# VHH binders against NHL repeat-containing protein 3 (Nhlrc3), part 18

Target 1, 325 residues: NHL repeat-containing protein 3 (Nhlrc3), of Mus musculus (Mouse) (q8cch2)
Amino acid sequence: RFCGSLVSRTFSFHVSWRMEDPLFRLDLGWPKNSEYFTGATFCVAVDSLNGLVYVAQRGDNIPKVLVFSEDGYFLRAWNYTVDTPHGMFVSGTPFEQSVWITDVGSGPYGHTVKKYNSLGDLVQVLGTPGKKGTGLNPLQFDNPAELYVDDTGEMYIVDGDGGLNNRLVKLSQDFMILWLRGENGTGPAKFNIPHSVTLDAVGRVWVADRGNKRLQVFDKDTGEWLGAWDNCFTEEGPSAVRFTPDGKYLIVAQLNLSRLSVLLAPPSGSIGDCSVVSTIQLADQVLPHLLEVDRKTGAVYVAEIGAKQIQKYIPWHSRTPAFGA
Key: E = the ipSAE of ESMFold2; O = the ipSAE of ESMFold2 at other seeds; V2 = 0.75 times the mean of E and O plus 0.25 times the DockQ between their complexes.

## First folded at step 5 (VHH; framework vhh_7nfr_2)

Design b2 (at its last look DockQ between E and O 0.69; V2 from the best seeds 0.00; counts 0 for: pae E 8.8 > 2, grease 25.8 > 24.2)
Fold by ESMFold2, look of step 5:
Structure b2 (fold): chain B 325 residues (1-325), chain A 123 residues (1-123)
Amino acid sequence: as target 1 above (325 residues)
Amino acid sequence: QVQLQESGGGLVQPGGSLRLSCAASGFTFSSYWMSWVRQAPGEGREWVSSINSGGGSTYYADSVKGRFTIARDNVKNTLYLLMDSLKSDDTAVYYCARDLGFSSWYRGYFDYWGQGTQVTVSS
């Protein structure tokens, strides 16, 4: 080497991702009270404003919803009006926090999307409890899988997990249908088990179309189909999708592979092709189902139905890419 | 315990007006959609009107649209129904109901009801 200083430089602006560098690490100290995971943990949601983590689990005669602090301490639980939870989302302002839970199956609370206050009181029900359906007035569901609630109160519901509807439904804050897309199928804007839904910062709606092994993308205002990513999912479709709060990455779960994949977020405009920047391979039979990313910290909470727990992953704070000799 | 108490019913001539009130207690009133439902003798219950939790959105059955106004006071925990241009067909017991499953054209999912207040429209 003519000048030794050339070997030590960092190429941080030349690489947007590195397959060798970890982006997240497991927080071994979370939770402090894992004894409360007494069933199959299907979903998780985060109240970033108050530092709370909500968990829903399935099982006989157990608390169905658990609440933990951000630092991992169990706070409280409830089980009334929750039968077979599938998906969960926390929405709110500093003055009102709401927990939304989807409930599936033919039990008395099944086929609904339900809103709770932060204390666990049931305050709203969408759908007809215990009755599946395709209708729009009243709105009915067939195993609604998950939802996302925007800061405006607008809602995006994927309906559903193995049911007849195979649709993405957008609702106003007063639960009027603004637009609807989908039917069973493999073409554009058709679904097979639409399983997770999220929104990026530039007005695009992303759906994990699990049975078709792809993510599909829609305009949030018009419902226009904007494209799909399938090249990262040849082995198995995504069960969950969320953006990191900095907008740089998507976190995707692949249930039967027991794997989390970190994908590069696309620019505004055309979504291009999918690019994997990192993977986290979990132990066999862990079965990551749904996940949530804390908007404040970037922490990733993963509901592991096989391992019967929630695991927390913390962003790696270093932003300087490593370069070999 | 959730309680809903209606008042303000009575006998009125066709074309007249009434104001119904419903006092709510035992729950966080401002978190819930509320509805009015009525039942004429020998008939099933008929949804009349609904209002969202904040009071900004209101919904009416076609049979009362333009004549009835639903309102709420979240400070006083009170639901109202202002009824104008009353007709004989409006004769019914009117119930205040807590609404967990909104439908602007059909009965919602109502988990608690008041005892009702009688409205009789007769010449």
Scores: ipSAE 0.022, ipTM 0.487, lowest interface PAE 8.8, mean pLDDT 86
Fold by ESMFold2 at other seeds, look of step 5:
Structure b2 (fold): chain B 325 residues (1-325), chain A 123 residues (1-123)
Amino acid sequence: as target 1 above (325 residues)
Amino acid sequence: QVQLQESGGGLVQPGGSLRLSCAASGFTFSSYWMSWVRQAPGEGREWVSSINSGGGSTYYADSVKGRFTIARDNVKNTLYLLMDSLKSDDTAVYYCARDLGFSSWYRGYFDYWGQGTQVTVSS
């Protein structure tokens, strides 16, 4: 039912949202203490439980590891036993929280994967300090790039960044080899610079096979190759990969493009095709190397070698939602 | 300050038994793997045994397997080596060591050592 004077008015409330709203916003307030970034920042890890952010940087006579609060305040640093850090991961077990750091190059602690407590005390060393190698007994590394530690204590190590091994290694919580995949090559389950590793919620291991410009996917229990995504990386391979906590997206860094890409997570059962949902184009020469996603908040921390900093991105709608009547 | 103090060494006849102890202080003992290492006169140091931080996994050199037992008490912060069926080749100084190494047939990476305790098996 219409009346002539009311027909010229719209009586419905309509809230229009831009279909391409950004998924993330830069947190300009993080960190509060950026003066502590005195070198090239290679990697970052997050302790979501305690609200801590760990950063590793390279440079002469500087603190190698920095610890910040979630709110961006510098808390502490250490240098002992860290030479040339490349990747980091924070793990929680029922009994402890640990910071793992990969170390590369020919320094006294190079070619290792090392475990620290939150105060910087060295607790465990994997590999032979200062000595690259291909062996399995003892397990040796050649520029180990990154690792992921599951809540069971099982570990996934990509080995390595420009070395001879080109492999994905799964270890038990007592560091025994459970399975291993890879060699140099372009075919299935072969690598060129396996650079980052993560797990999804359905038991798949994702590897950034940087030199081959693809992500490769493996079953976490058997190590069986499940497929690859390459069509999203024609210009540049991924240097880093992580899932968002809700499992809906992957966050990928492309170092030389100075770009972050947001990919749609694959369907359960099948990995399907790669789909880019959004990109964040950074300034030239920022050089995002590795990144971490806070599993509680969805915040993304990006280690930027060129810009010598860590930037934090927060989910867009968690801070300033649009209001409609 | 990390401190490791061994005790329990001594003179024993072949076929005899000894129990070595290592009192640990100045660190969170239960967070670390621990090892026994020995050194006979005129020889290099030889890894003997390792135990993981929780005590659930133990590892032994072939020369002592079946005769020696490593154990730990994370309440008392004490590492043990129970040595049975001792023979003259077991004569050495035995060291308690904090082990940071990966143990898949790997000799440990030891950052702190005790002063050692002498074991002498007289034939």
Scores: ipSAE 0.060, ipTM 0.540, lowest interface PAE 7.4, mean pLDDT 86
ESMFold2 (binder alone), look of step 5: mean pLDDT 85; pTM 0.868

Design b3 (from s9 with W106T; at its last look DockQ between E and O 0.39; V2 from the best seeds 0.00; counts 0 for: pae E 13.8 > 2)
Fold by ESMFold2 at other seeds, look of step 5:
Structure b3 (fold): chain B 325 residues (1-325), chain A 124 residues (1-124)
Amino acid sequence: as target 1 above (325 residues)
Amino acid sequence: QVQLQESGGGLVQPGGSLRLSCAASGFTFSSYWMSWVRQAPGEGREWVSSINSGGGSTYYADSVKGRFTIARDNVKNTLYLLMDSLKSDDTAVYYCARDLGFSSGTYRGYFDYWGQGTQVTVSS
């Protein structure tokens, strides 16, 4: 059993109880092996089927990708073919799970979207390693920020973080372009720093259009623009967006505000305006960048660039204690 | 270690047929796209054909469409290229390659491991 006192770093990241009932509790026992967070933690992805959590971090002479069990034990790491990771996503079938990682910047593997098997073997590369571009044949990227892979294997890539493309690209499972939306701008279906992408259960694609301080919404089959939410983001745009597994809420991060927000999911028709139902205010300079929601448990994993860690939040009515049983 | 070994090349007359095989070992063959790439004397390498990991989707260069057929056997870890209606322009060393990349439209490929190749010669 642990007998020592909690360190100041642990206390600095506790969220305070608000006057509302909380929807989530911080899991103080996750991870068991926080010593492996040796760099800036940019992204996180969850393999719900095998109980694995993948983390990508940046730094000199450190492991770039870390793998933990869902109960927090470090399992393995790799560096090879990862330069400057930005986003991650786990996809696959019950018999084969894969990890996608976006890579940015001018390193040998920059400007790519790469697929790895669960052991860290490189399986697929999209884009031209080390070379940014705007082209579609071959498909090129300019700082691709994140992706989402549907259960059909279709992919949605936001491209990208500070690059010239400013687009949402849909690919088939064999990586053919099905549709593309966006260019630099502030109008409908235009972007400034499209930074995160997710799907809801009713066929809509949601993009965190961070530089325009909004979420934009598209039909997943046609790419038709369906509207935008901006009234919850007047101070700063969202850096990350995900739905809860029950489809009732969205989880959103705002990086420089060090804030997480829970928004009500819209009905299947008109999306209306956003409504905030809960807010988690983190300590200054925690800098929540990207996040993932475990589709089986509803646990929320948040990559905190400033705090150099991943924090896990558990649904309020979870049987798992917030302190780690 | 990843190994790819081609076989089945040889001398054939124009209009003839040939079947190439590539035995794969040292990796989970069924997880990877596989490709055939060829190199004629004095030329750069030219992508010929690709097949996805499960074998359900096949892709061909315009120069070989309708004449060549790519196939795979994920039980025997073997890639095939069935070549029909061969022409002198098909003379080349044919390589089996493990394919990590696909681009929409004109295929470009990203190949991390290669076989040593098998010579195909189409002679009048």
Scores: ipSAE 0.281, ipTM 0.683, lowest interface PAE 5.2, mean pLDDT 88
Fold by ESMFold2, look of step 5:
Structure b3 (fold): chain B 325 residues (1-325), chain A 124 residues (1-124)
Amino acid sequence: as target 1 above (325 residues)
Amino acid sequence: QVQLQESGGGLVQPGGSLRLSCAASGFTFSSYWMSWVRQAPGEGREWVSSINSGGGSTYYADSVKGRFTIARDNVKNTLYLLMDSLKSDDTAVYYCARDLGFSSGTYRGYFDYWGQGTQVTVSS
């Protein structure tokens, strides 16, 4: 298996002719119903509690949101109030699920962060539909890129993808602004295309500052800037970032390189320097945009706008197959 | 299919109290924020109060804070507005609204369904 194989070139023991064990393998059986990927697949979110995978895609006269089972079977779709989706996040309890979708661009639903129930009913809208803005009362957005919802219901929104705001916004569960950081720039706590946001288990907020080719790190409670990683991104900035559920790694997408990078997670305290432990080089023009990690299984779902699909990677030792299988 | 029906309005003296109710059906009531909005004769609509989906957080316009209380019963699918210390400026048609959004400070909710309204008249 030459195609799709993982090659660890820079993280081996510096010994020629020795291959490293891959951290992840492609799940060739997912999805069962790939015919539903009819447009550019921009984002993916996972409801680990109920075994559901949500996909948002862009295209003319197609379903904008698709729902699959964890096993890869298509379940349902909707279009209503979804125009130009960019990012997604699933939050909730076993009795109440919330699907958040960011919407961008000049369409009638653009510049919003919207909440849906699991059936696709619109239940909340943040921002002014169809109108970009910089205001804080009401809170407005300019191409909001992604969000993360903590278990407490607190929200972190990166705003946004090529707009005027270039900020990280923290909201309470009732959508009150708790703190805000950023403006356009290259210095500490400045952004250029803040594109993805995630939390680690020790209370730090990580932002993919894509245009500045770095990850920036903030204290989740105070918003204090804690540092940045740039040395892993000299060729291209990260478009997506997530932690593995064991807290050992970060998974990063680099869109135009068609690459996924696995980084070593830092300990609590000082974040140190970035260290790449594995790379998954995808075929040219696959274009991995955003991704999600299943918090129960560690599976990585990657939205590939160039390949117009979602691929699923699973931890290598969750199943022990033959080499290259 | 979404139905919102207000009741409990009427004529009341200044300083008096009223309890408005809004019966909701055709949607999962407990999943939505709900709001009261009023419209006085010849005036635009004015946001009055909002309550989050679980009922744990409540919000009020400055003109009614301390005098009005919003509440909900997610078992009976009913929204309430308890109005106390009423004054002539409170005279309006009061509407129950399903609230898709919220913002802090000057509230500008996003309402997709409204009831028919119930008249509240405060006069001597």
Scores: ipSAE 0.279, ipTM 0.690, lowest interface PAE 5.1, mean pLDDT 88
ESMFold2 (binder alone), look of step 5: mean pLDDT 85; pTM 0.857
ESMFold2, look of step 7: ipSAE 0.000; ipTM 0.261
ESMFold2 (binder alone), look of step 7: mean pLDDT 85; pTM 0.860
ESMFold2 at other seeds, look of step 7: ipSAE 0.093; ipTM 0.577

Design b4 (from s9 with S104A W106Y; at its last look DockQ between E and O 0.01; V2 from the best seeds 0.00; counts 0 for: pae E 14.4 > 2, grease 25.2 > 24.2, SAP .708 > .668, placed apart)
Fold by ESMFold2 at other seeds, look of step 5:
Structure b4 (fold): chain B 325 residues (1-325), chain A 124 residues (1-124)
Amino acid sequence: as target 1 above (325 residues)
Amino acid sequence: QVQLQESGGGLVQPGGSLRLSCAASGFTFSSYWMSWVRQAPGEGREWVSSINSGGGSTYYADSVKGRFTIARDNVKNTLYLLMDSLKSDDTAVYYCARDLGFSAGYYRGYFDYWGQGTQVTVSS
């Protein structure tokens, strides 16, 4: 067992004190076409239904969005209407796929949350392209950082990455504001750089409140504040958060520490204490920014702005030695 | 490539009805929200109505709610505006627009392609 990775022993019913194997391992064969990573890779999203991986990168005169197959082959790219991508999310049905990208900065497409079809055609724009703002009518953004779209089409947007808004916005499937929480601050339901957002299976919204070195938790229906976790982030706040598909773990990135952490998911009632199950220390200056977990397979894709790549981690489901090729 | 062509405008007396049509081509019509926008003489453009990509949700400006009905036929790639109980202040050029933003009362839409417009004149 490795005692140094444990955060607390007072609430241990979900944490094994005897960790025998890693929960994830690096897929060294992904991608097959890494030559297409020509800029800083800021975000990644997965279309589990069609086996596609979307990557957004920043740089001058480079493809801004890259599409790979699940097994790592480059398929296509686009640049149209993407200036300074920050976060992305894929939602869809067997009949329609939607790729959502947040765009920041003062370029002509900045301060928006945009929807694309699988061909890279722009289909929907939230916010006012190129113009930051605090307003709700029309809805404006100031460096929107990331979003999550649930199975009903409802959306959760964290707004934003260093802007003035510092808020979590919930929208209906037709983009009407259902509720909103936040302002700049350190108290409950206040934010400093709300940077990532995800949903658990029991109706809680989790926000990586990066500048406050914590995760904050809200009821998805009412927006009620349910608590916060800060004890796992004393060195640096989380830049990214996602749940594993089985609901047992959270995957968190800490950008400047170049670290990934696996946290034990809390029970459906009180969120309890933060408990670290496993830590993956990456090389210095890798800078894991945002990440995505494939809802079908549990694979974790990490966008590394310093290393200028996407790395794929696969859940540990088998220790059976493979026969030679 | 993207083409939007309105038709069905004309002269009508107050209290009358008109049906506008917009034929769409050059894009996957069923993937996009569509909107009607009007412009009265000497005024800016005013959002009238929007319909989501599947046709299940419709939205209207307060000035036309209850009198106008937006509809779409995703098989024929056609957008419609059924105008009833017309008033003189409905006189305008009506434009069909491809809508990339939400157009409920919180945002006035973001329109990347427009038709040439069709004139509606309500007078006795």
Scores: ipSAE 0.100, ipTM 0.591, lowest interface PAE 6.9, mean pLDDT 86
Fold by ESMFold2, look of step 5:
Formats: C-alpha cells, sequence, structure tokens
Structure b4 (fold): chain B 325 residues (1-325), chain A 124 residues (1-124)
C-alpha cells in the first residue's frame, strides 16, 4: 500500500524546491555595526555613487540620522534640525550628493522637507519649521511623508501622513510648484494617507495611497491620472513602493502585515492590474515602513520600525555565481 | 523607564460620558505623539484616536468621530480621552500608547510603550 504515493512525493519535492527560489536573498552580514540602531528605524536612503546608506530613526537622546558604508560600517551621525523623521531620499550628481529628509509633528523642525549635504549640514528647508499648513505661498506641509527626486532635480512630495493635505506636489529643481494633485477622498487623484512616491523609467509617478489600499499612477509631466492598482492590497495598503533598476519589478511594503511583495512591473501603455510574483513574509511585528532600492545594484534596504533595524536584500545571482552543475 | 498609567474607566449607562486619563513619566512627553487604542473582549485591538506632540492636530477613527475628544496637557504629562454619547459598542479595555508612527485611521501605527489599560463598560 502507498507505493505509488512514495514515488509521487519524490517528484513533488524536486519540483517544489526548484520553483521556490527567491528573487532576493537576505544579506545577513549587513550591517556590521547594528548597535547604532537604538530607536525605531523609519526610513532609509542610498547614495549608490559613493556607497553610503542613510538611516533615520526616532527616539530620545539617540542619533537621529545614521550613515553607513555600503558594506555595513557605521561612519557618522547627526541630530541637528531633525525632530521626527519620516522619509528620506538621496539626490544629486556624481559631484554633489545630497540627502533629503521629511520631518513631521510639531517639534521645532517638523512639517518640513529638508536637504543636507553628505556631511550632515542643513542646506535647504521647504515648509515652515514647526508649523503645519495647507498653503502654497509660502509652500507649507502637514506631515510630509516621503519624496522622490529625479535626475533633473525635479521633486515629487507626498503630503501627508495623517495630515489634512492629502496631495502629490511636483516641484522644479528651484522649488517652484509645477503641478499638484489630490485632496482627501477615494476617487481618482484623491488620497487617504499618501505615504510613498516613486518614478518609473517611462515617466509615470507612482503613489502608495495607503489608506485607500492602492497604488495610484500619474504622468510625471502633466500630472494626469493614469490609473490605479488595488487588487493586490485587499488586506492592507502599501506603505512603501520602489521600482527595481531593471524596471521589471516593484517592491512594496505592507506595514502591519509585516510583508514585502514583489510585483510585476506593468508593460508600456495601460497599467492593467497588479500581479504579485513573490512575497517575503517577515516575522509578526517587524513592521516594514519605508524602503529604498539601490539603483546601481538592485539591493533593497528595508526600514523595520518594529524590529528597530534595517535589513538588506540582494537580488538572487547579483554576484558572479558558481556555474557548476 | 517609560511608564503609562490609565485611569477613569468604569460602568456607564448608554448615552453617558467618561473622561479617561493617562499619566506619563520616564520620557519627554511633549516630544511624542500619543494615541488611544481599545480592545473589546475577544476582538483585535482598534485604534481610537491620536494627538500630535504639541496638541495641535487630532485624529479619530470613524466609529468615534464627533463623540470622543483627545487632549493632552504637556505641563502635567497627561493624555486625555473625553468620551461622550457612549454606546454599548464602546465597551472595551482602553490603552494609551506612545506613538512612533502616527495612527491616522487606516494606518494602525507603531506603539512602542503601552499602559495597562482601563476598562470601560457601557451596559444597555
Amino acid sequence: as target 1 above (325 residues)
Amino acid sequence: QVQLQESGGGLVQPGGSLRLSCAASGFTFSSYWMSWVRQAPGEGREWVSSINSGGGSTYYADSVKGRFTIARDNVKNTLYLLMDSLKSDDTAVYYCARDLGFSAGYYRGYFDYWGQGTQVTVSS
């Protein structure tokens, strides 16, 4: 009895194991200096040209911004002008790299989007420090959540995380408003907690509309609404979104599910519906909040506010593999 | 050592009012967002309300909008929840929590420290 079932189980095991290879692997050796993660790690940004990883964390009497090398060694930190960091982005040219940090809450530097040079010196402030607002002249924010800066210096800011604005703002490289979309709501080009923003290679702006359990898509030049994805987020909305540098995938975090999802990038033209191609289920209460993808290597850095760490995932076969049988 | 201690719960008739308090110590209270979260028997935790560090911004779950008011006193290091027009559905243990990640409706927030909770019972 059961002779046929033994043969079937043998073939099932071989097929199952080969089909379960992940698209990414955890870099267990990163960082080398994890003792510097002393608070809740909210966001991460990567300077791929200089091999630097910036981390912002929250807590009392701790370094607010940490800088690590690409290979995981702690280099420096600063606290100056950072109260309650939420999102980060690295921008600039090969000759001048900058880090942008969003700051929320009513502390003396809250409700701002701020630019720092690589040494941690504050060089630009957008918004009115310590004062929330809805205004456009001067430009004000209400808990700005994240930003994306493209290679031309144009900026996309999602504003905000739990505030009244619920908008996507595009700025020129000299900080003039080019277009603005959104208000609180569930319809096209309306938001409930616009939480993350990224740009694809074909000129589309993607917003994690977290409270509405969807990604929304806009034309980067005109701000025209191009559609939405909601079918992958029925349990919980995305907290973070980024494209892989090869343009094949989106990486999405779902905070309270403690889950990372790899979605198939849409073809040119209509965006269709989303398709999940891989899932990384993290331990309960890890709470992946925001993430960044290194545009040079495809490595994914995930800020885990529950686990109080940053984890690094590397594309499977990102190094020269052994080609033996 | 961070400490959060709730008080003010009890038995109330439908339509009644209660004021919950949460005494905070061991941290700079005025630097943090604070939240109320409740848990009915046999249910998961439900975010109720949040207030920013200065008290200028308040947020409410749809189930309590217009009936509950969150407030804080940064001199006395105390968080409040004023509950009016109470219904049987409001019966729960109410927790105050230090909020590291906003709790604005859909976002369930990240809370690194919790109180022990205070029981609110609204009997019909």
Scores: ipSAE 0.000, ipTM 0.183, lowest interface PAE 14.4, mean pLDDT 85
ESMFold2 (binder alone), look of step 5: mean pLDDT 85; pTM 0.864

## First folded at step 7 (VHH; framework vhh_7nfr_2)

Design d1 (from b3 with S103L; at its last look DockQ between E and O 0.01; V2 from the best seeds 0.00; counts 0 for: pae E 13.6 > 2, placed apart)
Fold by ESMFold2 at other seeds, look of step 7:
Structure d1 (fold): chain B 325 residues (1-325), chain A 124 residues (1-124)
Amino acid sequence: as target 1 above (325 residues)
Amino acid sequence: QVQLQESGGGLVQPGGSLRLSCAASGFTFSSYWMSWVRQAPGEGREWVSSINSGGGSTYYADSVKGRFTIARDNVKNTLYLLMDSLKSDDTAVYYCARDLGFLSGTYRGYFDYWGQGTQVTVSS
């Protein structure tokens, strides 16, 4: 039985009978302007309030940041002050938004977490541009992988992608360190390649501890370690993690397996063990790196470094009714 | 183009007060943190104070805490430094700077644009 579908930039159409509808379907009409994906697409962020999708890509002599409407139309781009982007996050209000981009590597803007306004103007730089470091005063980074910005303006940064720091850093809205957890290792609150970070609605911080093949969970206020999930990742660790807006599921990417996994969200108490409720198997070499879930619609945008594109998945029963057997 | 112009420096006696101003133009002033940095002749630059983009949070070097007050007016695009209880070691050129980063209580900022400076001389 064929339980999933394969998609690529050169789409080979497959229609099969399914016993149960998947939780998500591919939005074949997104984007309208795929010609702007001229490099390896590493990350994506969504401004649900203003209907914008930000994409960062890597390559020589190309625009590094692309902005699309949620309908898929290209709007604008910039590359000034962006060198080797890795992760992105959008925060703000309907009247003012901020786009945060992590930058890695030894280029002049590397090892930083940078804030831009909606016009692409650089507004804030965390870290020392071009210089990796382990220090806390000043706070330095070694390939910061991703961040999450809470509605209060507090920030969670995973630091980093293959560097020496292996830590989760919480910052105030004025970028003061509130708490920090981690070092290289496999025990509780230790990391190997902390690669993605998100929050749930009940005050827990979730980290994709990619090299240790697990998700780790922390209290957002105290930084207390609350447990880990590893039983769903025996083949490969998660590269990305996000919650669906209804709080029912986590969406996880596994890069080299070219797979997205949908996990059941745990209750507010003990996190128990993870349970995979659905998977989306992508074509070989697609390489889903980071992803974002639109808080308004539940749409999942996946940055595919191998396929050099962003794919959008929408909930099965959202606007376009699904069919099935 | 980004322009920052300081004013209000001068000669004062120990214990005296001064108010420095910095007029900003050529950028969206209210989107940026702003800082004061000072430099005595022949010495390195020393961070003095920072204020966040909205003006709600202020930060000071230990050497000036309780004596200096940073403020901003986002309508007039002006940064201020009120300097009270001045000491001889406050003698320096004071620079207004646009601040792209604030990382801790002891390290201040990534400054991409600077004013020309205004001289403050305390007669000790």
Scores: ipSAE 0.066, ipTM 0.545, lowest interface PAE 7.5, mean pLDDT 87
Fold by ESMFold2, look of step 7:
Structure d1 (fold): chain B 325 residues (1-325), chain A 124 residues (1-124)
Amino acid sequence: as target 1 above (325 residues)
Amino acid sequence: QVQLQESGGGLVQPGGSLRLSCAASGFTFSSYWMSWVRQAPGEGREWVSSINSGGGSTYYADSVKGRFTIARDNVKNTLYLLMDSLKSDDTAVYYCARDLGFLSGTYRGYFDYWGQGTQVTVSS
C-alpha cells in the first residue's frame, strides 16, 4: 500500500504493477569487439548521424580513443595527443564531424579541451596543454570534466573534476566566453566537482554538481540560476546526466553506488522536484562514470571504469526487438 | 611481476614527521596514477592520497589535507608520502597502490595491485 513510485495513484496501487516493466534493457550483443577495451573506460560519445560510438580509456601502451559502429564493430583508434581523457562529446553534421575530448592531469596534454576530426586529427586546443590555470584570457582549465556542444556550435564546459575552478563556462562557436558561473561552494550557482553538463529542449543547462549531491539548472542564454534538484541524490551525487531524445526522462549515473537512475523530465516552467521513475542497479564496483544517450535511438551508452567496458542499454519498447535480442 | 614495496614506517611522537617511500617495479610506473591507502587495526581501508601519472595533480582525503604531501619520482620509480603534524589517529598500516582510475570526490580509485604495507604508529 505504501507506494513511492511516480506512476502510483493514491487509490490505485494496482496501477504500479502495469509500470513494472523496465524502461531499458541491456544489449548483450554490443560491442562485437570487446577485446579493444584494454584500459579503464572513462567516457563515451555518440555520433547519431553517422552511427559511430567513441570511447576514451586510460592505460599503459593502449589506444586511448576507440571508435565503434552503433552495431558494435571496432573501426579505428588513436592515442596521439590524448593522455588522461575524462569526458567527450560529438558534435557536427553529416559533412563535418567533431569529437571533443577533455584531458586532465599534468601530463603533456592535460588540462585541455580538444577537438578532433573523426579520423583522430587534432583540430583545436582550448587551454594550455599540461598546465592548469584559473585564467580567462587565455582561457585555462583545471581538470575539465565534460562539455556539451549545442546545435548552434555554442559550448558548455564544466571545469572541473577536483580542480580549483568549479565553474560552468559558456563559449560562442568562436570560443569567446559568453557567460561564466560558479566557484567552490554549496550555495546557488556554486559547485563542488561540476562533473557533467547537458541541455534540455527548452533552453536550460543542467549540471551534475557531484560533490554537492545535486543537479543545478541555468538559463542557456543568460546564465540565470533556475534552481536545483537534490532530493533524488541523498546517498550520492550524480556523475553524469543526459536527457532522452523524446524529452521524457533524464538518465543519471551514480558512480560508487554503481547505479543508473531514470528521472522524470521537468515541465517547461518551474523545474519542481526530481522524481525517480526507474533504476538500473549494476554489479558492485562497476563504477559508471559518464554516459551518453543516442539522440536518434534513445540508446544509453555507459562508461564503466571498474568493469573496464562500455555497456549499451536500449529502450524497452524501441524498434529493436526485445525477444531473443 | 608488479611489485610495490613500502618503507619508512615506524614509531613517532604526536606532532612528528615521517616520510614513506614505495619502490615500484614490473610495470611502466610513469603511466599510472598511484595512491596511498591506510588501515587502522580492526577497521576498513581508508583512502589517503592520490597522484596522477605525471605528478602534477594531487588529491587528499579531508583528514590529511594540509599535513600530508604525496609526490613521485618517475626516474627512480618511487612514490612518496611526506607526513607532518602526525596525530594518534594516523596510526595505521600504510599501503602503496596502483590506481587505474582515480576520480576526486566520492571515488577513491580502482586499485589493482597493493604493496605489503608499512606500519606507522603515533604514540607518546
Scores: ipSAE 0.000, ipTM 0.257, lowest interface PAE 13.6, mean pLDDT 85
ESMFold2 (binder alone), look of step 7: mean pLDDT 85; pTM 0.862

